# Miniprotein binders against q53ft3: the designs that were tried, part 136

Target 1, 195 residues: q53ft3
Amino acid sequence: MFGCLVAGRLVQTAAQQVAEDKFVFDLPDYESINHVVVFMLGTIPFPEGMGGSVYFSYPDSNGMPVWQLLGFVTNGKPSAIFKISGLKSGEGSQHPFGAMNIVRTPSVAQIGISVELLDSMAQQTPVGNAAVSSVDSFTQFTQKMLDNFYNFASSFAVSQAQMTPSPSEMFIPANVVLKWYENFQRRLAQNPLFW
Key: E = the ipSAE of ESMFold2; O = the ipSAE of OpenDDE; V2 = 0.75 times the mean of E and O plus 0.25 times the DockQ between their complexes.

## First folded at step 15 (miniprotein)

Design ja18 (at its last look DockQ between E and O 0.02; V2 from the best seeds 0.00; counts 0 for: pae E 16.8 > 1.5, placed apart)
Fold by ESMFold2, look of step 15:
Structure ja18 (fold): chain B 195 residues (1-195), chain A 83 residues (1-83)
Amino acid sequence: as target 1 above (195 residues)
Amino acid sequence: SVEELAEEIREALERVQIKYEMAKQWLAEGDVQFALRLLQRAYRLAKKALEKAQELGLTELIEEAQELIQQIEELMEKIRESQ
């Protein structure tokens, strides 16, 4: 079970469960909201290997819902503060809420929480920098460590023309490492605490 | 502070240089697509570093970023001419 808090408003602890694995909080007068706190109440943890992807939804200029991935909550990080003041004109992200939020008023935004596998969450990229500075500091440190790893690993790259055949050994193409590095950088901005 | 932001720009330019050198290595090994991806990322990072340096009036970093951008553009042009 989840809670949702906006400064100056009553805490919401009764999420609308719209599917077995999906929960929604309404945010009326969303234009006045700068930050939202999403947290686990502590009563029911995520199942092992799972966590929650947290989305923000607002109506676009045509009244159509735009969903943006804010970030994540997990058993290891059961609360997070998200900045939403800069997200109300951003691009939508891939999201699991489909048609569930089509019927709503144009002045109400929503916070959606989808229970997902941690491995699946690691491949998602949050739209914008919604997490608060403490998460940003961890992201910056981790980004520097990733740069260090990439520079180290890439210094050992060789072309296939330079390789001696060794059929008993496994090899990884260098462009797989680059692709992993690029995806990890995007995923780290999405969820700095995945592993 | 301006000094903290200047260090961030220096670190970004170091990453640009590394990607540029890696791209040259991959071109020498014949993987043009991988080299081009590295150059494109280096270019975007260098442009962002230049923008930040210009906002802060950091002349030395502006010049360094512009030199790297030119090197990247020249190498990408050589790739285009060879295709």
Scores: ipSAE 0.000, ipTM 0.111, lowest interface PAE 16.8, mean pLDDT 71
Fold by OpenDDE base, look of step 15:
Structure ja18 (fold): chain B 195 residues (1-195), chain A 83 residues (1-83)
Amino acid sequence: as target 1 above (195 residues)
Amino acid sequence: SVEELAEEIREALERVQIKYEMAKQWLAEGDVQFALRLLQRAYRLAKKALEKAQELGLTELIEEAQELIQQIEELMEKIRESQ
C-alpha cells in the first residue's frame, strides 16, 4: 500500500504492518537522512473518508522513541516529502503507535503511517519544520529521488526475450517509466512545487 | 499568569498558521475537501485565540489572530467560488 524513499537509497515498498491500520518503515542510519518521501503504491487506495497520518520516530538519548507527526497522505495527495533532518531533536507528540516493542538499534528511525479518518487528521497539527520550505533543497532532493527510482527500476529491466512467465506479476515497459521520468523532470523544472 | 496565557495563545496561533499553510499545500495538490477541513479547524482555533487575547488585552496577539482569521476567510471564500 505504501512506499518510502530516501534519496540515495533503495525504495522501500514493503512496510511492516504492525496493525490493521498501521504501517512502519525502518530507516537505518537516519542521522544522514535529510528528506523522506512517503507515497502510495497505487495498488490499494484509502477507503472513502480516510487518509494516512505520517509520523517520524527516532530514539532519544535514552533509546526511547520520540514520535512526531510529519504530515499526511491521501488519495488526493498520494505522496509527500518531509524534511526530517531538523526533527532529530525536539519534543515528542502523541501518536497512535503505542509502546511498540520494536527492537531498535540506536541508528534506526522509523516512518509510521496510520490510516485514519480525514476528519481526525484535520484536527492534528504536524511539526512546522517538517514541510520542505526551501525550493532549492526540494528540487535537489526530488531530482536525486527520481534518479534513484529510475536507476532502481531500470536495474530490473529485461528484454521480452528474457522474460519468464509470472502470472502473479504485472510488467511495465521500460519506455513507459522513462517517459514518466522525463515528463516529471520537465514539470519539476517548470514548477518545483507542481506536486 | 497572564504570561502563561499569552504563551498559550502564541502556541495556538502558531498551530493556526501551520494549518493554514498546510491547507494551501493541499489545495495545490487538488485535495480541496481536506484543505477546507484544515481551514475550518484553523478558523476555530484562531477565533478562540482571538477571544482569549481580547480578554487579556494583548494587542499584538489580537492583531495577529485577526490577520490569520482574515487570511483563512479569504482562502475559504476563494475555494467556494472556485467550486
Scores: ipSAE 0.000, ipTM 0.187, lowest interface PAE 11.7, mean pLDDT 80
ESMFold2 (binder alone), look of step 15: mean pLDDT 91; pTM 0.906

Design ja19 (at its last look DockQ between E and O 0.03; V2 from the best seeds 0.00; counts 0 for: pae O 14.0 > 1.5, placed apart)
Fold by OpenDDE base, look of step 15:
Structure ja19 (fold): chain B 195 residues (1-195), chain A 83 residues (1-83)
Amino acid sequence: as target 1 above (195 residues)
Amino acid sequence: SVEELAEEIREALERVQIKYEMAKQWLANGDVQFALRLLQRAYRLAKKALEKAQELGLTELIEEAQELIQQIEELMEKIRESQ
């Protein structure tokens, strides 16, 4: 349902489902990360009236997770870019992920997505410094990220005849990826800050 | 307080509603097994909420819980009939 992309890293399309309505991506070596892209894969939309609250979690000096609301993704806004580099010294906020026994190394942060009612999301306030400030830099970054993702994903594309059964793996049709890419580019062109 | 407990029940029922709506969406996308699991959890949560509401005599919450339970049961039955 969700993907997570960090520049210079492999795309993540397999979120850990920690609850029926909660998904988590691990971000190793998070100190080197400036921006994260969270996006819907386009396979499954949010239910009507629902979206995703996107949280960032990093370990504090004591190894305790600090959670911060970054923003939201919705069917209408299926992707968002967040600057996380400036959040690493921020204060924690209320989050729906509870006391997750997340066996994490000190260098691993997390992106958490909570599927919530849009009305509830509207009442929440993301951290201000997670927003991308420069339109031009953001557009360039986003385009590079998109290209990176598409190139990466397409490199693994196989025909139906080439597919082998793998019960532990989920497969996404290439046309879904392409459709997502085209839609994202269109939205980016219309409004570089659509997220 | 009763008011605090009532709020806890309301929150639980909201979670039930969310799970129910998600299950419907998953079902629409063909993820039947996931939908069923989600409905089962929603059902359990709703039953607990109902029990608490009954203990406190909270009529409106009882009715809400009962309605959600019925909706869940109906959807689960529909899924079973389709399989």
Scores: ipSAE 0.000, ipTM 0.171, lowest interface PAE 14.0, mean pLDDT 81
Fold by ESMFold2, look of step 15:
Structure ja19 (fold): chain B 195 residues (1-195), chain A 83 residues (1-83)
Amino acid sequence: as target 1 above (195 residues)
Amino acid sequence: SVEELAEEIREALERVQIKYEMAKQWLANGDVQFALRLLQRAYRLAKKALEKAQELGLTELIEEAQELIQQIEELMEKIRESQ
């Protein structure tokens, strides 16, 4: 349903589903990460009237998870970039993951996505350092790049009927990311503002 | 505790401003549904803050709340006209 991207790393598309409405991505070596992109794969939309609350978790000095609300994704805005570099020392926020046993190591951070009612999401307030409150050149550039990647990668998605025996899984061919990277670089050389 | 109550009103108005700015962002991305829910929440918070400020006679906070309410109402009306 969801993807998670960190610059210089492979895209993660296989979230750990910890509940019917809750998904988690591991972020190893989180101290080197400044931004995380969270996006919908486009195969399963949110139900009508619902969206996703996106959380960041890091272990405190005792190895206990500290969760912070980064922001939201919805069918109308299916991708978002979150700055997490300033959050690695922040305070925890209200979160829906406390009652679940989530598999993690003490040194690994996590991105959590909780599918919730839009009204419930509207009552929540993200931490101020994470959510993009206004567009700047870097954020705008990256949002356009994410939209371009999403559309390109989605055009290569295959159904379960088109796969060898992995019927509960969706696949994106490994070379799609390389093709996207090469095409994107070429387009930037031609017109840096082609978005 | 009038100063403590005034600070609670300032914090509420800060949350109103945050939700108003979020609503503009979501509207710019084409998600009118979530933008309206954010504006509706911001409106209710601002009206509640205004009532408290009026009860305590806090003129500066009354003016701030009224300004935010006007901004929210104008944006909601703009959305309604464009639907």
Scores: ipSAE 0.196, ipTM 0.684, lowest interface PAE 5.1, mean pLDDT 76
ESMFold2 (binder alone), look of step 15: mean pLDDT 90; pTM 0.901

Design ja2 (at its last look DockQ between E and O 0.02; V2 from the best seeds 0.00; counts 0 for: pae O 14.6 > 1.5, placed apart)
Fold by OpenDDE base, look of step 15:
Order: C-alpha cells, then sequence, then structure tokens
Structure ja2 (fold): chain B 195 residues (1-195), chain A 83 residues (1-83)
C-alpha cells in the first residue's frame, strides 16, 4: 500500500504492518537522512473518508522512541516529502503506535503510517518544518526521487512468463507503477505543494 | 471509573466501525484478503468490547457491539460465499 523513499537509497515498498491500520518502515542510519518521501503505491487506495497520518520515530539518548507527526497522505495527495533532518532533536508528540515491540537499534528510525479518518487528521498538527516549503527544491527533489523509484522498480520488471510463484510476495504490475508516476508528475506540475 | 471504561469501549467500537467500513471499501476495490483480515481484527475487537460492556452492564454499548459483530459476520459470510 505504501512506499518510502530516501534519496540515495533503495525504495522501500514492503512496510511492516504492525496493525490492521498501521504500517512501519525502518530507516537505518537515519542521521544521514534529510528528506523522506512517503507515497501510496497506487495498488490500494484509502477507504473513503480515510487517509494516512505519517509519523517519524527516532530513538532518544536513552533508546526510547520519540514520535513526531510529519504530515499526511491521502487519495487526493498520495505522496508527501518530509524534511526530517531538523526533527532529530525535537519533542515527542502523541502517536497511535503505542508500545511496539520493535527491535530498535540506535541508528534506526521509523516512518509510521496510521490510517485514520480525514476528520481526525484535520485536527492534528504536524511538527513544524517537516513539510518542504521550497517549491523549487521540492520539485527538483521529488522529480529525482520519482525517477529513482521508477528506475529501481522497473529494473525488477518481469514478463508474465518470467514470473515464478511466490505466495509470500505481493506483485505490482509495471503499468500500475507507471500510472502512479504519471499521475504524480501531473499533480506535481499542477501544484508542487499538493501535499 | 465506569465512565472512563465506557468511553474506552465507545472508542473501541468506533475503531470497529472504521475497520468495517474500510473492509467494505477494500472489497469494492477487489482486495478481498485484506478486507477479510481487517474484518477478523474488527471482529475480535468488537468481541472484546462486547465482553467489557457486558461486564459493566452497559446496555447501549452492548447493543452497539452486538450490531457491529453481526454486520461483520454477515459481511465475512458474504465474502466466503462469493469465493
Amino acid sequence: as target 1 above (195 residues)
Amino acid sequence: SVEELAEEIREALERVQIKYEMAKQWLADGDVQFALRLLQLAYRLAKKALEKAQELGLTELIEEAQELIQQIEELMEKIRESQ
């Protein structure tokens, strides 16, 4: 359902589902990360009236997770870019992920996505400076990230005849990825800050 | 307090409702397996809520929980029949 992209790293499309409505990506070496892109894969939309609250979690000096609301993704805004570099010293906020038995290493942060009602999301206030405000920088970064994702994803493309059964794996048709990419580019062109 | 516990139950039932609606939408999108899984979770949550409501004698919440459970069961059955 969700993807997570960090510049210079492989795209993550396999979120750990920690609950029916909660998904988590691990971000190793998070201290080197400036921006994260969270996006919908386009395979499964949010239910009507629902969206995703995107949280960032990093270990504090005691190894305890500090959660911060970054922002949101929705069907209407299926991707967002977040600056996390400046958040690493911020205060924790309320989050829906509770006490997760996540093996935490000091160098690993997490992106958490919680599927929530849009009305509820509207009442939440993301941490300041998480949203990329520079249109030009954002556009350039986003385009680069999109290209990176597309190139990465397409490198794994196989024909139907080449597919092997893998019951534990979910497969996304290449045309879905392309469609998502095109839609995203269109939306980005219309409003670089549509998220 | 009983009031606090009642509120917890209400919140749980709200989550059940949300999960139920999500499942319906996923079904509409053809994501049957996800829908079923979500319904199972909703079902378990609803059952727990029902048990707590019964323990506290909260009639309205009992009824609400029972209704949600029934809706979930019906939808799950419908899905199973369609496969």
Scores: ipSAE 0.000, ipTM 0.167, lowest interface PAE 14.6, mean pLDDT 81
Fold by ESMFold2, look of step 15:
Structure ja2 (fold): chain B 195 residues (1-195), chain A 83 residues (1-83)
Amino acid sequence: as target 1 above (195 residues)
Amino acid sequence: SVEELAEEIREALERVQIKYEMAKQWLADGDVQFALRLLQLAYRLAKKALEKAQELGLTELIEEAQELIQQIEELMEKIRESQ
């Protein structure tokens, strides 16, 4: 039903189902994770009038789980990016997972998803700054892509003194790439969705 | 005490503001139905806070509640017109 993705790791698509309406993904080595993507696989939608509350859990100094509401996924917004780096020392929130026997490992955090009524979800308030807006995620990706392109293209720059005659090769002045990069950044800052 | 009741009203209005801002974000993210549920909750909470503030004669809180109610009503109407 759900997937969970951390950059640089294999996507998880086989949640541990701990109840009919509750699903869990393990996040080993959670201290190195800054963001988590939670999404619906698209095979099974939420029933009408329902959605998913998404929680983050990490073990405290005694190995006891601390659960925090990150936000929600719904049929209308079936994926979300959550920032968890600022939550690893935070306070817990009210959550539906407390009575479940989930195996605890000191270096493993968890993402929990609870299928609930939309009206019940509306009553809940996520911990601050956990959810990343879709505009912010596109902006972050786009900036990384632009930086990557500029660094890549600049690695091939040559001066006129370094040029070898090669009439079948095409060359572009490095300043053209820089001007494109600067112009694109300006447009992105003015309208992140101009593309 | 009146101060305790006034603080309860302030906390309720803070919750209204939070739900209103959440609704705007969910609308921007394209989930109109969940945005409307958040706005309906915000509206109900603001109306209850207004009633309590009026019973206590707390002019400052009455004005805050009325402004939030107006903002919520305007956004809900804008959503209805764009559907």
Scores: ipSAE 0.617, ipTM 0.863, lowest interface PAE 1.2, mean pLDDT 79
ESMFold2 (binder alone), look of step 15: mean pLDDT 90; pTM 0.900

Design ja20 (at its last look DockQ between E and O 0.54; V2 from the best seeds 0.63)
Fold by ESMFold2, look of step 15:
Parts: C-alpha cells; structure tokens; sequence
Structure ja20 (fold): chain B 195 residues (1-195), chain A 83 residues (1-83)
C-alpha cells in the first residue's frame, strides 16, 4: 500500500504490517539520512474519511521506541517528503553525556504509518518542520543545485598563470558547464531527492 | 488565577493559528477535504477560546479570537464558492 524512499537507496515497497492499521519500514544507518519520502503505491487507497499519520521511531534513552509524528499522507496528497536529520540531534541533547556520547552501534530507526480518521489526524500536530513544503523543497533543491554547480565548476578552475592571457583572472574549460548539467540531470533522474 | 486562565486561552489561540496555517498549506497542495477538517477543528477551538475569554471579560483575547474566527469563516466560504 505504501512506499518509502531515501536518497541513494533502493525504494522500499514491502512494509511490515504490524497491525491491521499500522505499517513499518526499517531505516538502517538512519544517522546518515536527512530526508525520507513516504508515498502511496496507488493500488489501494485509504477508505473514505481516513488517511495516514506518518511517524519516525527511534529508541529513547531507555531503549523504548519513541514515535514522533512527522506529518500525513492522504488520498488527496498521496506523497510527502519529511526531514528527519534534526530529530536525531534533538533527542541526544537531553541526556547527561550531552552531544558527546560513548560510541555505540548504529541503531535502526523506523518509519511508521498509522491509518486513522481524518478528523483524528486534524487534531494532531507534527513535530517541528519535519514535513517539507513544496516551496521549501523547491528552495532547497535550487540551493543544492547552485552549490553543486559551483563546487563542480571550481574543481576545474585554472589560474591565468596556467594560461597565456590575463594572468590575474581565473578561467574554466568551456565544457565544464555542460558536464555539470549532464551529471546533475542524470543524478536527479536516478534519485530526485539525492540532495 | 485569571492570569493562568488567560494563558490557557492564549495557548488555545496559538493552536488555532497553527491549524489555520496548516489548512492553507493543505489547500495549496490540493487536498481540500483535509484542509476543511483542519479548519473545522480550528473553528471549534477558536469558539471555545472566545467563550472562555468572554466569561472572564478579557477584551483583548476576545478581539483576537473574533479575528481568528473571521479568518477561518472567510477561508471556509472561499472553499465553498470554489466547490
């Protein structure tokens, strides 16, 4: 019924159904994940009047799972992007070791989807800025594209001392812009959220 | 105390504002049904906050609640006109 996508990883489409109305995806090495996409596969919609509350789960200081509400998916909005990077840091700041903990084995987090009444969902408030707005997503993509271009083009920079004309100026080979554009488009086509 | 009750009303109105903004986002994303449910919840919260503010004679909070209620009603009316 659901899919879960993380940039640079294979899409997950086989959720663990842990109850009639609850589905889970495992996120190994979640500390390296900044965003996740949750979406409906499209073959089975939510029943009328229902939708999905999307949670991020990780063990608390006592090893108990904590379910933080990220946001929602519905028949009217069947996919959403959630930022989880800040959630991993927030929990750590509340223990005696501060941010400097004893090294431990990386934990596995989970994305949980609970099928609930829309009226019940409306009364719930997601944590912080977990859900990425369409405007915020566009802005982040644009900023990442600009940063990526600058870093790529700069790696081919040559000084004028390495060329005959105008020694005080920097130049780039003419094809660098095209190479960057082709590389970025290819990566985006393979994984629209690689950034 | 009256100060504690006033703070409860302010917190309720803050929640109303949050739900109103969420409804606008969901409406912009094209999910009118969920946007309406958010607005209906916000409306009920605002009406309850207004009633409490009126019982205590808290004029500033009464005005704030009334302004939020008007905003919610206007948005729900716009949705009805487009549906």
Amino acid sequence: as target 1 above (195 residues)
Amino acid sequence: SVEELAEEIREALERVQIKYEMAKEWLADGDVQFALRLLQYAYRLAKKALEKAQELGLTELIEEAQELIQQIEELMEKIRESQ
Scores: ipSAE 0.674, ipTM 0.888, lowest interface PAE 0.9, mean pLDDT 76
Fold by OpenDDE base, look of step 15:
Structure ja20 (fold): chain B 195 residues (1-195), chain A 83 residues (1-83)
Amino acid sequence: as target 1 above (195 residues)
Amino acid sequence: SVEELAEEIREALERVQIKYEMAKEWLADGDVQFALRLLQYAYRLAKKALEKAQELGLTELIEEAQELIQQIEELMEKIRESQ
């Protein structure tokens, strides 16, 4: 139902379902993580009138979990980016995950998603610095991602004269990638949430 | 005390402001339904805060609450008109 993405890491699509309405992702080496993307896989939507509250849990100095509400995902907004790097110090909030006997290694944090009524979610207040709510921040993230992809792809660019026959491989002209990139940037500028 | 009650009202109005801003963000993200829910909650909270401020004669808080209510109403109306 949910996926979790940390930059530079493999996407996680297998959440641990700890309850019928609760899902958890483990985030090893969480101290090196700046942003987390939580998204719906698109396989199963939220029931009508329901969404997901997204929580972050990290061990405090005593090894006890500190939970903080990051924000929300819904059918209408099936993905969100959260900044967690600044959350390493804060007061814990109420959370629905209870005393999960999660064998916590000190370096592992968790993303918890609780399926809840939208009306209930509307009453909750996320921690202020977590939601990359600004269109600007999302745009920046997306731009960085695109730049990274473009740079990566372009590093493999060769001229036709440099090409060696490889019948098993398909080749895409670099200009096509550039065109795509430019079009994507244009669309992003027009509507950062076009996708 | 009046001061304590005033602080409670201020805190409530802060939450109203947060919810209002969240609603705007959620609208931008394309989820009108959740945005409306945020606004509805903010509206109720603001109305309660207004009532309390009026009871206590707290002019500045009354004005702030009224302004937030108006902003919420305007945004809700805009949403309705866009549908």
Scores: ipSAE 0.640, ipTM 0.881, lowest interface PAE 0.7, mean pLDDT 86
ESMFold2 (binder alone), look of step 15: mean pLDDT 90; pTM 0.897

Design ja21 (at its last look DockQ between E and O 0.02; V2 from the best seeds 0.00; counts 0 for: pae O 12.4 > 1.5, placed apart)
Fold by ESMFold2, look of step 15:
Structure ja21 (fold): chain B 195 residues (1-195), chain A 83 residues (1-83)
Amino acid sequence: as target 1 above (195 residues)
Amino acid sequence: SVEELAEEIREALERVQIKYEMAKAWLADGDVQFALRLLQRAYRLAKKALEKAQELGLTELIEEAQELIQQIEELMEKIRESQ
């Protein structure tokens, strides 16, 4: 249902389901993490009138979890980027996870997603400055990189008659680059954060 | 004391402002349904704060609450006209 991405790490797509309406991702070595992306995979939408409250948990000085509300994801806004670097010594939030997974090693944090009614979510207030408001900027940046690569590679296209002899070089047919470009665009349109 | 009650009203109005700003951000990101839910919650909270401020005769807080309610009503009306 959900994915979780940290820069420089493999994307996680197999959340631990700890209750019918609660999902968790482990974040080892959380102190090195500044931002986390949470997104819906697109396989199972939220039921009508529902969405997801996203929490961050880290162990306190006694090794007990401290949970903080980061923000929300919904069918209408299915991904969000959260800054967590400023939260690792902050005040805990009220949270729906109860005593689940309350004892953890000192270096492992968690992202928790609770499926809740939109009206209930609207009553909650995230901790300040956690949400970073532009998945659209990420998508636009990614599309620009994609276009830039394609335009760059295409500027070197030649026919065999135009090719300069260079026996020590390897060559890639231009249609391979185009095929990759088209596949990448399709995947980006389906899930802007697939990569 | 009246001072303690006035501070509670100020804190409620701060929460109203936060939810109003959240609603504008969610609307800009294209989730009209959740934006409207946030505005409806902000509206109810602002109305409660106004009632408390009126009971205590706290003129500045009455004006602040009324201004926020007006902003919320205007944005909710814009959303309904666009739907």
Scores: ipSAE 0.189, ipTM 0.676, lowest interface PAE 5.0, mean pLDDT 78
Fold by OpenDDE base, look of step 15:
Structure ja21 (fold): chain B 195 residues (1-195), chain A 83 residues (1-83)
Amino acid sequence: as target 1 above (195 residues)
Amino acid sequence: SVEELAEEIREALERVQIKYEMAKAWLADGDVQFALRLLQRAYRLAKKALEKAQELGLTELIEEAQELIQQIEELMEKIRESQ
């Protein structure tokens, strides 16, 4: 359902589903990460009246997770970019992920997505500075990320005839990726700050 | 307090709603088994919420819980009929 992009890294499309309504991406070496893009894969939309609250968690000096609400993704806004570099020393906020056994690796952070009612999401306040403020920097970053994602995804493209059964794997048709890419570009062009 | 308990019930019912809607989404994606499992969990949660609401005499929450239960049951039945 979700993908996570970090500049200079491979795209992550396999979120760990920690609950029926909660998904988590691991971000190794998170201290080197400035921005994260969270996006819907386009395979499964949010149910009507629902969206995703996007959280960032990092280990504090004691190894305890610090969670922060970054923002939201919805069917109407299926992707968002977040600046996390400035959050690595921030205060924790309430989050729906409970006492998750965060990998005790001090270098690993997490992106958590919680599927929630839109009305509930509207009452939540993301942490400051998580939103990308510079349109130009965002556009450049996003374009690079999109290109990276497309190139990455395309490298794995196979025809149906080449597909092998893998019950543990989810497959995304190339046309879905392309459609998402086109839609994202269109939205970016219309409003670089649509997130 | 009753207010605190009521809030817990509201939160539970919200989770039920989420599970229900997600189940619908999974059905649309063709994952019937996951949808059914999710509905079963939603159903159990809703029943517990209903019981608590009834114990506290919270009419609005009772009605909400009952409605969700009915919706879940109807969807589960529809799934069974389609198999």
Scores: ipSAE 0.000, ipTM 0.193, lowest interface PAE 12.4, mean pLDDT 79
ESMFold2 (binder alone), look of step 15: mean pLDDT 91; pTM 0.904

Design ja22 (at its last look DockQ between E and O 0.63; V2 from the best seeds 0.00; counts 0 for: pae E 2.9 > 1.5)
Fold by OpenDDE base, look of step 15:
Structure ja22 (fold): chain B 195 residues (1-195), chain A 83 residues (1-83)
Amino acid sequence: as target 1 above (195 residues)
Amino acid sequence: SVEELAEEIREALERVQIKYELAKQWLADGDVQFALRLLQYAYRLAKKALEKAQELGLTELIEEAQELIQQIEELMEKIRESQ
């Protein structure tokens, strides 16, 4: 039902289901993590009127779990980006995960997703600095990705005079790539979630 | 004490602000319905905070609450107009 993504790591698509309505991802070496993406896999939607509250749990100095509400995911917003790097200090919040006997290694944090009524979710208040404007973050990420792609592709650009015959290869004019890039940027600027 | 009550109001208004900002983000992300839910709850919370601040004569908190209420109302109206 849910996936979890940390940059530079393999995507996690197998959450531990700790209850009918509760799912947990382990995040090893969490101190090196700046952002986490939580997303729905698209296989199973939330029931009508329900969504997911996303929590972060990390061990405090005593090894006790500190839970904080990061934000929410819904059928209408099936993915979210959370900044967790600044959450290493804070007061714990109430959470629905109870005293989970999680074999806690000191370096492992957890992302918990609780399936809840949307009305109940609306009453909850996430920690203020956790919810990265998905739009801004996504826009920035997308922009960086596009820039990276363009830079990569352009590094292989050759003039027609420099081309060597290669019948097995297809060539795309650089201006086509640029045009695509510009169009994509325009669309992204208009609606960061156009895709 | 008045100071304790004032702090409770401040905390409530902080939650209102968080929900308001979250609603704006949610709108941008395309889930209008949940954004509305956030705003509706924020609105109720702000109204309660306003009432308490008025009862205690806390001018600054009254002004803050009124401003947040106005912002919420404006955003809710904008949403309604866009539908």
Scores: ipSAE 0.560, ipTM 0.851, lowest interface PAE 0.9, mean pLDDT 86
Fold by ESMFold2, look of step 15:
Structure ja22 (fold): chain B 195 residues (1-195), chain A 83 residues (1-83)
Amino acid sequence: as target 1 above (195 residues)
Amino acid sequence: SVEELAEEIREALERVQIKYELAKQWLADGDVQFALRLLQYAYRLAKKALEKAQELGLTELIEEAQELIQQIEELMEKIRESQ
């Protein structure tokens, strides 16, 4: 039903189902993870009137789980990006996973998804700004992609005196790329959806 | 004590503000129905906080609650008009 993705790792699509309405993903070496993406897998939607509350769990100094509400996924918003880097020292919150959830080694955390009524979910309060809004997530990703493109293109910059003759090849002055980059950044900051 | 009750009202209004901002984010993300559920909960919580603040004569909290209630009502009305 669900998938879990961390940058630089293989996507997880085989959640451990710990109850009919509760699903868990293990996050080994969680201390190196800053963001996690949770999304609905396949074409099986939540039942009408229901959605998913998404929790992050890490082991405390005694190896016991500390759970924090990250946010939600619903049929109307079936994926979300959550920032977890600041949560690894936070206090626990109310959660539905109880003592029956699987406890992992000190370096393994968990993402838990609980299928719940939308009205119950609306009363819950996620920790801080763990959930990154779709607009903020889009802006962050777009800025990183923009930086990546500019840095890549710039790594090939040469002066006119350094150029090897290539009559079949077209060239673009480096300052054109820079000006495009600066203009795009400005427009993105003003309206992340301008494109 | 009155100080303890005033702090409870401040905490409730903080939760209202969080829910209001969350609802705006969910609305922007395109899930209008969950945004409305968040706003409906925030509205009930703000009305309860206002009633408590009025009972205690806490004028600053009364004004804060009333402003939040109006913001929530305006957003819910805007959503209904666009549906």
Scores: ipSAE 0.362, ipTM 0.776, lowest interface PAE 2.9, mean pLDDT 79
ESMFold2 (binder alone), look of step 15: mean pLDDT 90; pTM 0.894

